Miniprotein binders against p73408. Designs and how they scored, part 6

Target 1, 371 residues: p73408
Amino acid sequence: MRQILIAPDSFKGTLSAGEVCQIALDVLAPEFDCVAHPLADGGEGTLEAIANNLDGQWQTVRVQGPLPDQTVDACYLWLPQEETAVIEMARASGLPLVPVGEHNPEIATSYGTGELITHAARRGAKQIQLAIGGSATNDAGLGLLMALGWQFLDSQGQSVGWGGQALGKVAEIIPPVLNAFPQVTVLCDVTNPFYGANGAAQVYAPQKGADPAMVQRLDQGLRHFARVVREFDGFEINFPRAGAAGGMGGGVAWALETKIESGFTAIAKLTQLEQAMAGCDLVITGEGCFDHQSPQGKVVGGVLELAKKINKPAIIVAGQCQLSQTVLPNVLKIFSLVGPDMPLEKALQHPQTALKKRLVQVKQYLIQSQN

## First folded at step 4 (miniprotein)

Design h1
Fold by ESMFold2-Fast, scan of step 4:
Structure h1 (fold): chain B 371 residues (1-371), chain A 82 residues (1-82)
Amino acid sequence: as target 1 above (371 residues)
Amino acid sequence: SDEVEKLAEEIKELADKIKEIAEILEERGDKDAADELKYLAELIRWLAEAFEETGNPEYLKLAEFLVNAVQILIDMVKKKLS
């Protein structure tokens, strides 16, 4: 019996990593000894992938939503054996929570994400993995920090309030008197700096509802806040990754002394991926679109690099693929869901059927190849 | 200590190398990546100087973090050039 590790990303918008694993198990497990190891890159599907790998407990907390008059029921994952909480900021402070037409990064707050961190700390978390994709915010994590007891005051000694509009008003920073927080690791794969032409506001605020005038105001707010932080303790907040989640990458690195890791690296360590892979003869991985030039592909790329390192062959199952299998040194074959027998529109309409069809072909390929 | 001074000098040398890479990218017409790397080089140098002056390991941690960020940016540029 060949031992197979099934270690896919989600097929964004169609199938979760767990669903991909279940379909693969249904097709392959009768003939092969299969281990499911669903993965994520720190974005959509991260909590679900980790929960499927580890025995996690879902925690639902009523918190501040991204809009000032909004509350949301946000879930995070508690991992008791690891003493770790895994938090997706988008579940409390994300774009999907904002009604169409109401997106506004000048008022959107990350406060609810800070409430999740506080709840996890009270639960006994020693470590927090914070995935910061999908944010509605451009507040440099100010809301998050305020929920943790930080105070940001204007020139009149009053709270600056919430949202990206608050950044330009900060005149005084007061850290919390008792600062006993878990170690926070931010999961981040963008390299944008805090401000400037490639900074948080210029690059990401438009998708969060900002017009060009608002983008300029937000960028100036980030520049002002950077100056205030330098005056406060000498920290230089404008570095690569600091622009992630509307500057939250910078804000929490400064205030909480967070580590910042790629999402894949953090998840692979947490789930013991390399050890799982070493115990198998072959790895099957995949994602919705595979291309080494794609902005996606962090998970598949990471799996392939780990497999190469420990000399394990790999098979890729992708929704759509633009690469030849011959350019990837440890890849035996690439199977695309889209093909002559499965046009793009059919694959999008029936992704489970398309994936099952390709996994049947993977099974036949493996039976014929013996090794 | 001598060790603090030695580590600070090694980090300053790294900042200088990053600056040289930025100048090469600027000559190739990639002003955006060049400006980012120049900024990072100056920030890394400043952190090395702060570490040397204070001996505070927090500055060393920040310098290490930024050097890692530079490596990611260089890898992204390499993909663009292939």
Scores: ipSAE 0.000, ipTM 0.114, lowest interface PAE 23.0, mean pLDDT 83

Design h2
Fold by ESMFold2-Fast, scan of step 4:
Structure h2 (fold): chain B 371 residues (1-371), chain A 82 residues (1-82)
Amino acid sequence: as target 1 above (371 residues)
Amino acid sequence: SDEVEKLAEEIKELADKIKEIAEILEERGDKDAADKLKWLAEAIRLLAEMFEETGNPEYLKAAEYLVNLVQFLIDEVKKKLS
């Protein structure tokens, strides 16, 4: 009996990766041995996909929100067998948590994200996967580091306080006396440097509430902090990806010696995707992408590259067919949910029905084409 | 570049449409969602203006991120209406 790995992304706005897997199991499992392996790219649906792939436990913690006088209940995913916590910074320090009209990256703090890391460490985490999308902050992770025991002092020997405005005041850095924190891997798909025309403040601070004058002050603060870090231990913080989450990518890479990986790569490693794929005869992957003009997303692309590397055939099920079978030699066939028998509007209204219809066609293809 | 100007104008038009959706939600009594969408529309417009001024494609990536937040908020509203 053929063994099939079902390794899809979510069909964003319609079906979770877990729901896609369940529908595929319902259609294919009677004729094939199927293994469900829901995936994500580090964005929306990531914690849910990981929780469904691995036995995860949700942890809710009251932490500092992005604004100085705000507290929020933030959840993260604990994976006891892996001794790993998966944390989305946006759940503690994210843009959606800020009330309309109060967005201000000069005062917004990442301290709450650091409190989640501390909680996970106390729970027994040896590894932390930190997804840094959706930040409200431009503080270079300064708040996060303060929650972990780092001290940043101004020229008068007083704490610089919170927010992007604090970066330009840093004169002295005091690391924590005991640094027994889990290994942190940052999940990041942007390449922006710490400061400059393509840096954290210039590109992303406007969406967080900054006017042009504030953008310049924030960029100058990042430049000042970079100089202080270089003087402290010689670290060059202005590298590609360092600008992610208002400079947090750079700040935590420096202070916590983090690894930085793409969301897909980190999730694939955490869930042991390559090992799961090696144990199967073929892989079925997919994504929604109803409104994208790109040929493939990060998850589908990553699955296909991995399948090619270990010589496994692949089938793609996509919301709308934007891919050619001639693009990758290991792709057997591409199935689109949208087609002559299923207009886009009907697929969006009845996504489970649309996906099931295409998976029935996948089943018939597999029965007919494998001799 | 004419291409930069045209693309920036298309993004500004998208921001206007988001603002219209916000006004509809406000009339229906969902002031929180309406206020969030109004803010996102203004932020997207600002990013389009910065892209138009500088030609820097990183502003397009920032605008795309905010468009995804708009979609998230609309999906949350849909759940409440079901």
Scores: ipSAE 0.000, ipTM 0.359, lowest interface PAE 14.3, mean pLDDT 84

Design h3
Fold by ESMFold2-Fast, scan of step 4:
Structure h3 (fold): chain B 371 residues (1-371), chain A 82 residues (1-82)
Amino acid sequence: as target 1 above (371 residues)
Amino acid sequence: SDEVEKLAEEIKELADKIKEIAEILEERGDKDAADKLKLLAYAIRFLAEKFEETGNPEYLKQAEWLVEAVQLLIDEVKKKLS
């Protein structure tokens, strides 16, 4: 009996990675010994993928939302054996929590994400994995830091308050008296610096509600804050990746001395993907679109690189794919949900059925390949 | 590259069409949905321009996120209409 590792990403907009795994298990077991290992890249679906791999415990906390007059119920994962909390900032400070048309990065705050970190620390977390995709904020993590006891004061000795508008007001920084915080690892796949033409405000503030005038004010605020940080302790905050999540990448790296890793790398290490793959005869991976020209495919790409490293064959199941199996290392075959027999509209309307149909073909292929 | 220019132009055309839909909703009296779509159209167009200038695929990823927000808003409008 072959042992198969099922290690997919989500099929964005249709199926979660967990749902893909469940359908694959239904089709392929018991004829094959299957292990589910749902994956993510640090974006949507990350907490669910980790929970399914490590039997995580959901914690729900009432925290500050991205808007000043908003509170939200935000979930994070507690992993007791790993003494690790996995926090997705978008659940407390994310763009999806703001009604479309009410996005405003000058007022949006990351304070609620800091409250999740504080709650996890009180629960006993020694490490925090912080996924910073989907933010509504351009506050350089100021709100998060305030929740951890940092004070940022204006020229009159009063708190600067919340939002990206606060950055340009900072005249004095007062760190917390007790600096015993969990080790934070930030999951980040963007390379943008803190400020400038390719910085946080210029690149990402428009999607968070900023018009061109607001983008310029936010960029000036980030430049001002960078100067104040440099005067405070000599730290250079304008480095590649510092612009992630409205400058939060820079802010938390400075204040909390964080590690920054790609989302896939952090998740693969945390879930022991390489060890799981080594215990199997082959890997089935997939996503909604796998294409050489696509910037997506970080999960599938990472799985394939790892499979090549440890000499394991792979099968890809993708919503659609333009690539031939002959150009991919260790890939036996690619199965696409969309094709002449399955138009895109029908696959999107009935994604579970479309995936099940292709997995039946995968099963037939595996049986036939044994003679 | 011709490929980057072509894709950027397609996304700009999509942004312009979203703005046109917003103007139709405004004429029909749904000013809230119209304002929201205008904001999304602006952001999508900005990301397309940055992709054209830099060739950086991260701008495409961000545009994809905003297109999803447009679809969710349109679905809400459809539900109210029937």
Scores: ipSAE 0.000, ipTM 0.188, lowest interface PAE 20.8, mean pLDDT 84

Design h4
Fold by ESMFold2-Fast, scan of step 4:
Structure h4 (fold): chain B 371 residues (1-371), chain A 82 residues (1-82)
Amino acid sequence: as target 1 above (371 residues)
Amino acid sequence: SDEVEELAEEIKELADKIKEIAEILEERGDKDAADKLKFLARLIRILAKKFEETGNPEYLRAAEWLVKAVQYLIKRVEKELS
């Protein structure tokens, strides 16, 4: 019997990766030996995908929210066998936590994300996977670092406080005690530098509530902080990826000697995707939209590259497909949810029905292909 | 002051010794512990320089705290090697 690994991303806005796996199991498992391996790219659905793979334990912590007078109950995953915590900064310091009309990256703080890291370290984490997508912040991780005991002082010797506005005030840096601190790996799929025309503030601050004047002030703050860091220890913070999450990529790389990996790469390693795939004859993967430009770190692209590396055939199930299957040598066939029998509007309204119909076709294809 | 300069120099010498321990661990195959000790040694040296430049006792306090972190890490490595 063919052993099939079902390793999809979420169909963003319609189906979780776990839901995709369950529908595939319901259709395929009677005829095939199927293994569910839901995946993510470090964004929406990351903790759920990992929890489904590794039986993670949810930890709920009351922490500082992105706004100064806000507290939130934020969850992270504890993986006891791996001695690893998986933290999504968006659950403590994310854009969705800010009410419409109150978005302001000059005041939004990452302090709550630092509180989650502190809690995980106290729990005994030796490794932390930190997904930094969806941030409300442009504070270069200053809040996070303050929660870890770092002190940033102004020219009068007082704390600079929270938010992106604090960056331009930093005159002194005082590091904390580092008692058995876990190794932090940042999950990051953007390449933006710390500051400048393609930097954190210029590219991402507008979606976080910044008008053009505020964008300029935030970029100047990041430039000032970069100079202070360089004077402090010679570290060049303006590198590709440093601009992620309002400069947090740079801030934590500097302060915590953080590794930075694509979201898919980190999740694939953590869930042992290569080992799971090696144990199967074929992989089925998918996502909501598959286009000709598959950026680095996308789940489907990563699964296909890994399958090619270990000589495994793949089938793609995508919400929409803009790419010819002939371009991908290890791909047997691409099934699109949207087609002549399923208009886009209907697929969006009834995603489970659309996916099930295509998985029935996948099943028929696989049965027909058996000798 | 002379006392600030003397204390700063003692801390820099300690940072150098920590780097030597890191190099020994690296040769023994413990790259993760070695990298962590190199990072801590660098921070301790930077704090010594800041203390020397400013006379601010908070930099001295931070350096002392990092030394304790180094001692803890070394004890853990010794336990794992046993």
Scores: ipSAE 0.000, ipTM 0.206, lowest interface PAE 20.5, mean pLDDT 85

Design h5
Fold by ESMFold2-Fast, scan of step 4:
Structure h5 (fold): chain B 371 residues (1-371), chain A 82 residues (1-82)
Amino acid sequence: as target 1 above (371 residues)
Amino acid sequence: SDEVEELAEEIKELADKIKEIAEILEERGDKDAARKLKWLAEAIRYLAEKFERTGNPKYLKLAELLVREVQLLIDKVEKELS
């Protein structure tokens, strides 16, 4: 009997990573020893995947939402054995929390994300994993930092307030005194710098509601803030990855001395994926990429590279096969949910049935090697 | 046991032959097939060493799966060259 690690991403919009694992267990566990290890890339489904791997306690906190007159109940995951909190900024400061037509990165604030960090620190967190995808903000993390006790003052000595519009007003920075603050690791898969043609405002502000004039004002604000930070302590905030989440990557790296890791890398380390994989003979991974425009495969790619590193064969189960079997030499077989016997429309309408059908084929493929 | 040692040695010899085939394919310009065969050869050898040390038949079953992948890859390459 072969020991199999089931280490998939979610099938976005259809199945959670945990649901994928359960279907795989139902099909494969009678013939094989299976270990479920659902994964994520730091985006949608991250807290659920981690909670599935580790005993976690959901914490609900009422915090500032992305809009000034908004409060939200935001959940984060507390992992007591790991002394780690896992926070998705989008749950407090995310684009989905803003009603259609009200998106505005000049006023949207990350303050609520800072309130979650404060709550986690008071709970006893030694480590915080901060996933910064899906932000509504272009405030360089100023709101988050204000919630942690930082003060940003204008030329009249008054608080600059919230939103991307505040960046251009900063004249003085007053840091808080922090005792035994947790180590923050930012989960970030973009490489954009803080400002400029490829910076936070130019690339990402339009999807957050900015017109071209607003994009220019936001970029100027980021440039101004970068100058003020450089004058304050000599820090160069305009580095690759600093543009993530409207400049929050740069802001927290500067203010909190954060580590920055890819989402997959951080989650793999937290869940001890390499150790789990080393204990198994074969890895099954997958994702629900049904579009030819979905080539990223961050979780699948990361699992395959790790499996190659520790010399484990892998099987891929994917929505549509965008990947060649020649991508990595340790990939034995790729099973696509969509094919001649399963049209795209049917797979989208009945994702559990489509996945189960392909896992039965995976099972037959594996059994034939034993007969 | 003598049977375990003998079978493990046969599998190691097979892994060496697969590596030789990979080197020939690389020289002929089939770099993707060569890369995959080199990895399969190393993985098969690793499984043979594990089987030799532990006597656990699961390593044989996994080695058999990898050997089947070698056979399928060679068949594909031969078809493309005809």
Scores: ipSAE 0.000, ipTM 0.390, lowest interface PAE 14.1, mean pLDDT 86

Design h6
Fold by ESMFold2-Fast, scan of step 4:
Structure h6 (fold): chain B 371 residues (1-371), chain A 82 residues (1-82)
Amino acid sequence: as target 1 above (371 residues)
Amino acid sequence: SDEVEKLAEEIKELADKIKEIAEILEERGDKWAADLLKFLAEMIRDLAEKFEETGNPEYLKQAEKLVNAVQYLIELVKYKLS
């Protein structure tokens, strides 16, 4: 009997990765030994996917929100066996937390994300996985660092305060006296540098409420901060990925000596995906792309590359695949939820039914292709 | 025993001193270090109470290890400040 690893992404807007796994188990487990391994790319559903793979404990903390007079209840995931905390900055410092019409990256602060890190360290975390997608901020992580005991002073010796507007005021950097905290790994899937035409402010500040004049001021602030950091300890903060989350990628790499990994890579390592896959004969992965997006997402792509590396065959179950979609040699077959027998509208209205129908076809395919 | 009570008292006094150092670090602006030391002080106090209640030397050993780790961190703080 074949042992099958079910390692899907979520079907965005329809099914969680865990729900996809459960439907696959219900169809396949009677005939095959199946292991559920729901995944994510560091974005929506990441904490839920990790909690489903590992014995995770939800922690709720009252922290500073993205706006100065705002407090929020933010959840993070504590993994006691791994001594690891998984934190999504968007839950404390995210764009969705800002009321419509009040988005302003010149004042939005990442301080609350730093408070989550301190809470996790107090809890006993030796490692922190920090997902930095969905930020409201363009403060290079200054708020986060201030919460960790860093001080940033202006030319008058006073705190620069919060927000992207503070970056251009920094004249002096004072690190914390005790700088012994957990190892932080940043989950980041963008390559943007700290500043410039493809930098944090130019590319991402407009979606956070910046008009063109604000974008120019924010980019100049990032350039100024980069100069101050270079003068402080010689660190070059303007590198690929440094622009993630309004420059937080750069700020924490400098101050906390973080590792920066793709969301999928970090999650795959944390959940021991390669070890789980090595113990199986076949992997089934998938995603719910129901439009003209990229041929495959980062989770499906990562699973397929890993399966190829360790010589495991793979099957893809996807919401909708384009005719010219690229596949690897180890992919046995692709099953699309949307097809001649299942129109897009019906698949969207009945995603569980559509997925089950395709998994029944996967089961038949595997039985007919018996060893 | 009398010896258990004395050792537990000494460890609780050390936990209080760690808390005082945490307050100083918070005033200095090092909130992360302050929070960490406050947490360690609470854990040390809990272990001292368990030792006092049970007489189990394992709790004493664990509390002493944490106190030694904190003392090392304080020496590093002194070095950096100098």
Scores: ipSAE 0.000, ipTM 0.164, lowest interface PAE 20.9, mean pLDDT 84

Design j1
Fold by ESMFold2-Fast, scan of step 4:
Structure j1 (fold): chain B 371 residues (1-371), chain A 82 residues (1-82)
Amino acid sequence: as target 1 above (371 residues)
Amino acid sequence: SDEVEKLAELIKWLADAIKFIAEILEERGDKDAADKLKELAERIRDLAEKFEETGNPEYLKQAYKLVNEVLKLIDEVEKKLS
């Protein structure tokens, strides 16, 4: 082995992808040439992973929070070399920002996310990567669009206001006169349509505080807004992925003509993962729980597929692994933090120690394999 | 079981959604991508039906793998549009 690429996801709730990389470097770098390439799938840890790869600059902006009377200091990542901003909507309009007992998708607004986009555009962004996981909202991106200069009026010619409850009131749409914004790419891994039994409100509004009556009202609002959009310019907003983030996927695709990409693919492309992997002899990847066949194994799965494509061997370090009997052609070995010598409880209490122990075993495996 | 039925219905819904995307791509002139998505959608639906009938989780795992192939193909189509 000459050079090793360390390309992990975060270990949910215990270690960031950057922390995993640092521990691996501490163990392996004295004997091997190691390159850290922390990853994410567009959810938790995405900005941190990208910042570590591309030497990004944190921008903190005071914006509208998810609740009408709330302001928050939200940060996004500015990448000057790429002229790209990376924005997580959850930092301005996310569920964690709502106090316990106050979750309400009928009033929660995405306006603050739009303010981040405006700030990034003025900073000089040519492209924006918008991760839309963790939203508190079911407003179809209405707040976001209002922050960008769109006007939505009710039947009396007054602004509809904010929140999912505003969607059912929209009678007139007025786009901004000056409409020159960066290209926006939405990072989204769900395929839900805008409305209906598998739509934004019926699937996701309950976790955002909606009771059954609210879910019905929110879904009716989304259906009404879809009709108004169709009457406005003929756009069909009810497509797969349009339901993401309370319908924001649909709203921004319509209004901003956004691209929609899987989170891992967008991040891998932005950080030039395939190029980094091509320059190495071996890839070490991992995540908190690995099951390549499960829908949750996106980062490790993506890394393994890229490694296979360019004929690179891989080692997996996972918090928990349920596929010990599954053989993958390019995977040399799978190391699990949880095992007979490390019960789950101890691994959760001492994740750094558990990971170091397994990386020492990886190191010994690699040394033995050179002979 | 009720759990098996619910998971099978979700996966069948995903197959229908993939077919919908394929129809849009075909209308836009990308026949190759549309045909591949239609093929994947049919295979995903077949696996969901087998899972529903047998309760064998191996069919569920195979369906998830095909869903990942769909996501990669959609990403490739998106790159062509840029």
Scores: ipSAE 0.000, ipTM 0.110, lowest interface PAE 24.0, mean pLDDT 84

Design j2
Fold by ESMFold2-Fast, scan of step 4:
Structure j2 (fold): chain B 371 residues (1-371), chain A 82 residues (1-82)
Amino acid sequence: as target 1 above (371 residues)
Amino acid sequence: SDEVEYLAEMIKFLADLIKEIAEILEERGDKDAADKLKELAERIRDLAEKFEETGNPEYLKQALKLVEEVWKLIDEVYKKLS
């Protein structure tokens, strides 16, 4: 019996990676021996993908939301065997938590994400995987660090408070007393520096509610904070990836000695994807329709790179693509959900039906290709 | 913009996929088709990078035209090998 690894991303806005895997299992078994390995890139669906691969315990904590007068119930995933917590900052400090018309990166805080980290550390986490996509914030992780006991004071010796507006006020940094703390790895797929034309504020603050004047104030705040950090301990915060999540990438790397990895790489390591792939004859991977909020292709690209490295053939199932579906028998083949018999609107209205229909074609292709 | 970056990454991914198909064809002994696909993949990637840098949809249009040429070539090779 052929061993097939089903290793898809989510079909953003329609199907989770787990749902894609279940539909593929339903169609391809019993003709093939299938193993589900749902994936993510560190953005939407990351906790669900990891939970589907590894036995995990959901932890729900009431924390500070992105706005000062907001509390949210945020969950993170605890993996007891791995002594690892997986935290998505967006669940505590994310853009979707902010009501339309109230987006404001000058006041939005990452404090709640710090409360999740604190809870995980108290639970006994030795390692924390922190996915920082979808942030509402431009505070360089200041709120997160304050929740961990860091103090940032203004020239009058008072707390600078929360939000991106606080960065330009920092005159003194007081770290907490050092104790045993988990190793934090940040999952980050952007390469932007802390400040400047390609920095956190200039590139990402507009989508968080900033007008041009606010973008300039936020960038100046990040520059000021970088100078204060350099004066404090000599750390140069303006490096590639430091701009992620409004500068949080830089802030936590400085304060927590954080490692930074691509989301796909961290998830692939955590779930042992390469080992799973080595045990199969073929990989089926896929992704959904075009979504202007998503850097599509990173999961599929990573899977294909690993498959090439270990000489495994792959099939791609894509939600919507301008690509042709025709390839040679022993090469990669692409199946698109959208086609002449499945218009985009119908696929969006009935995504499970659309995916099942294409997977039946994948199954038929595999049966005919083996004979 | 996010949309421009997203579409550019998708087209770059496709260029990489075409290179992998070319390597498989080369292993099967069809070096002429492999070389042609590698050439097209590089052109597609260059157009995706220009689209990413400028936001000009004409570069995206040109890249997609080359993608159609790629699939026609693959279909021809498939028919010959069947």
Scores: ipSAE 0.000, ipTM 0.125, lowest interface PAE 19.6, mean pLDDT 81

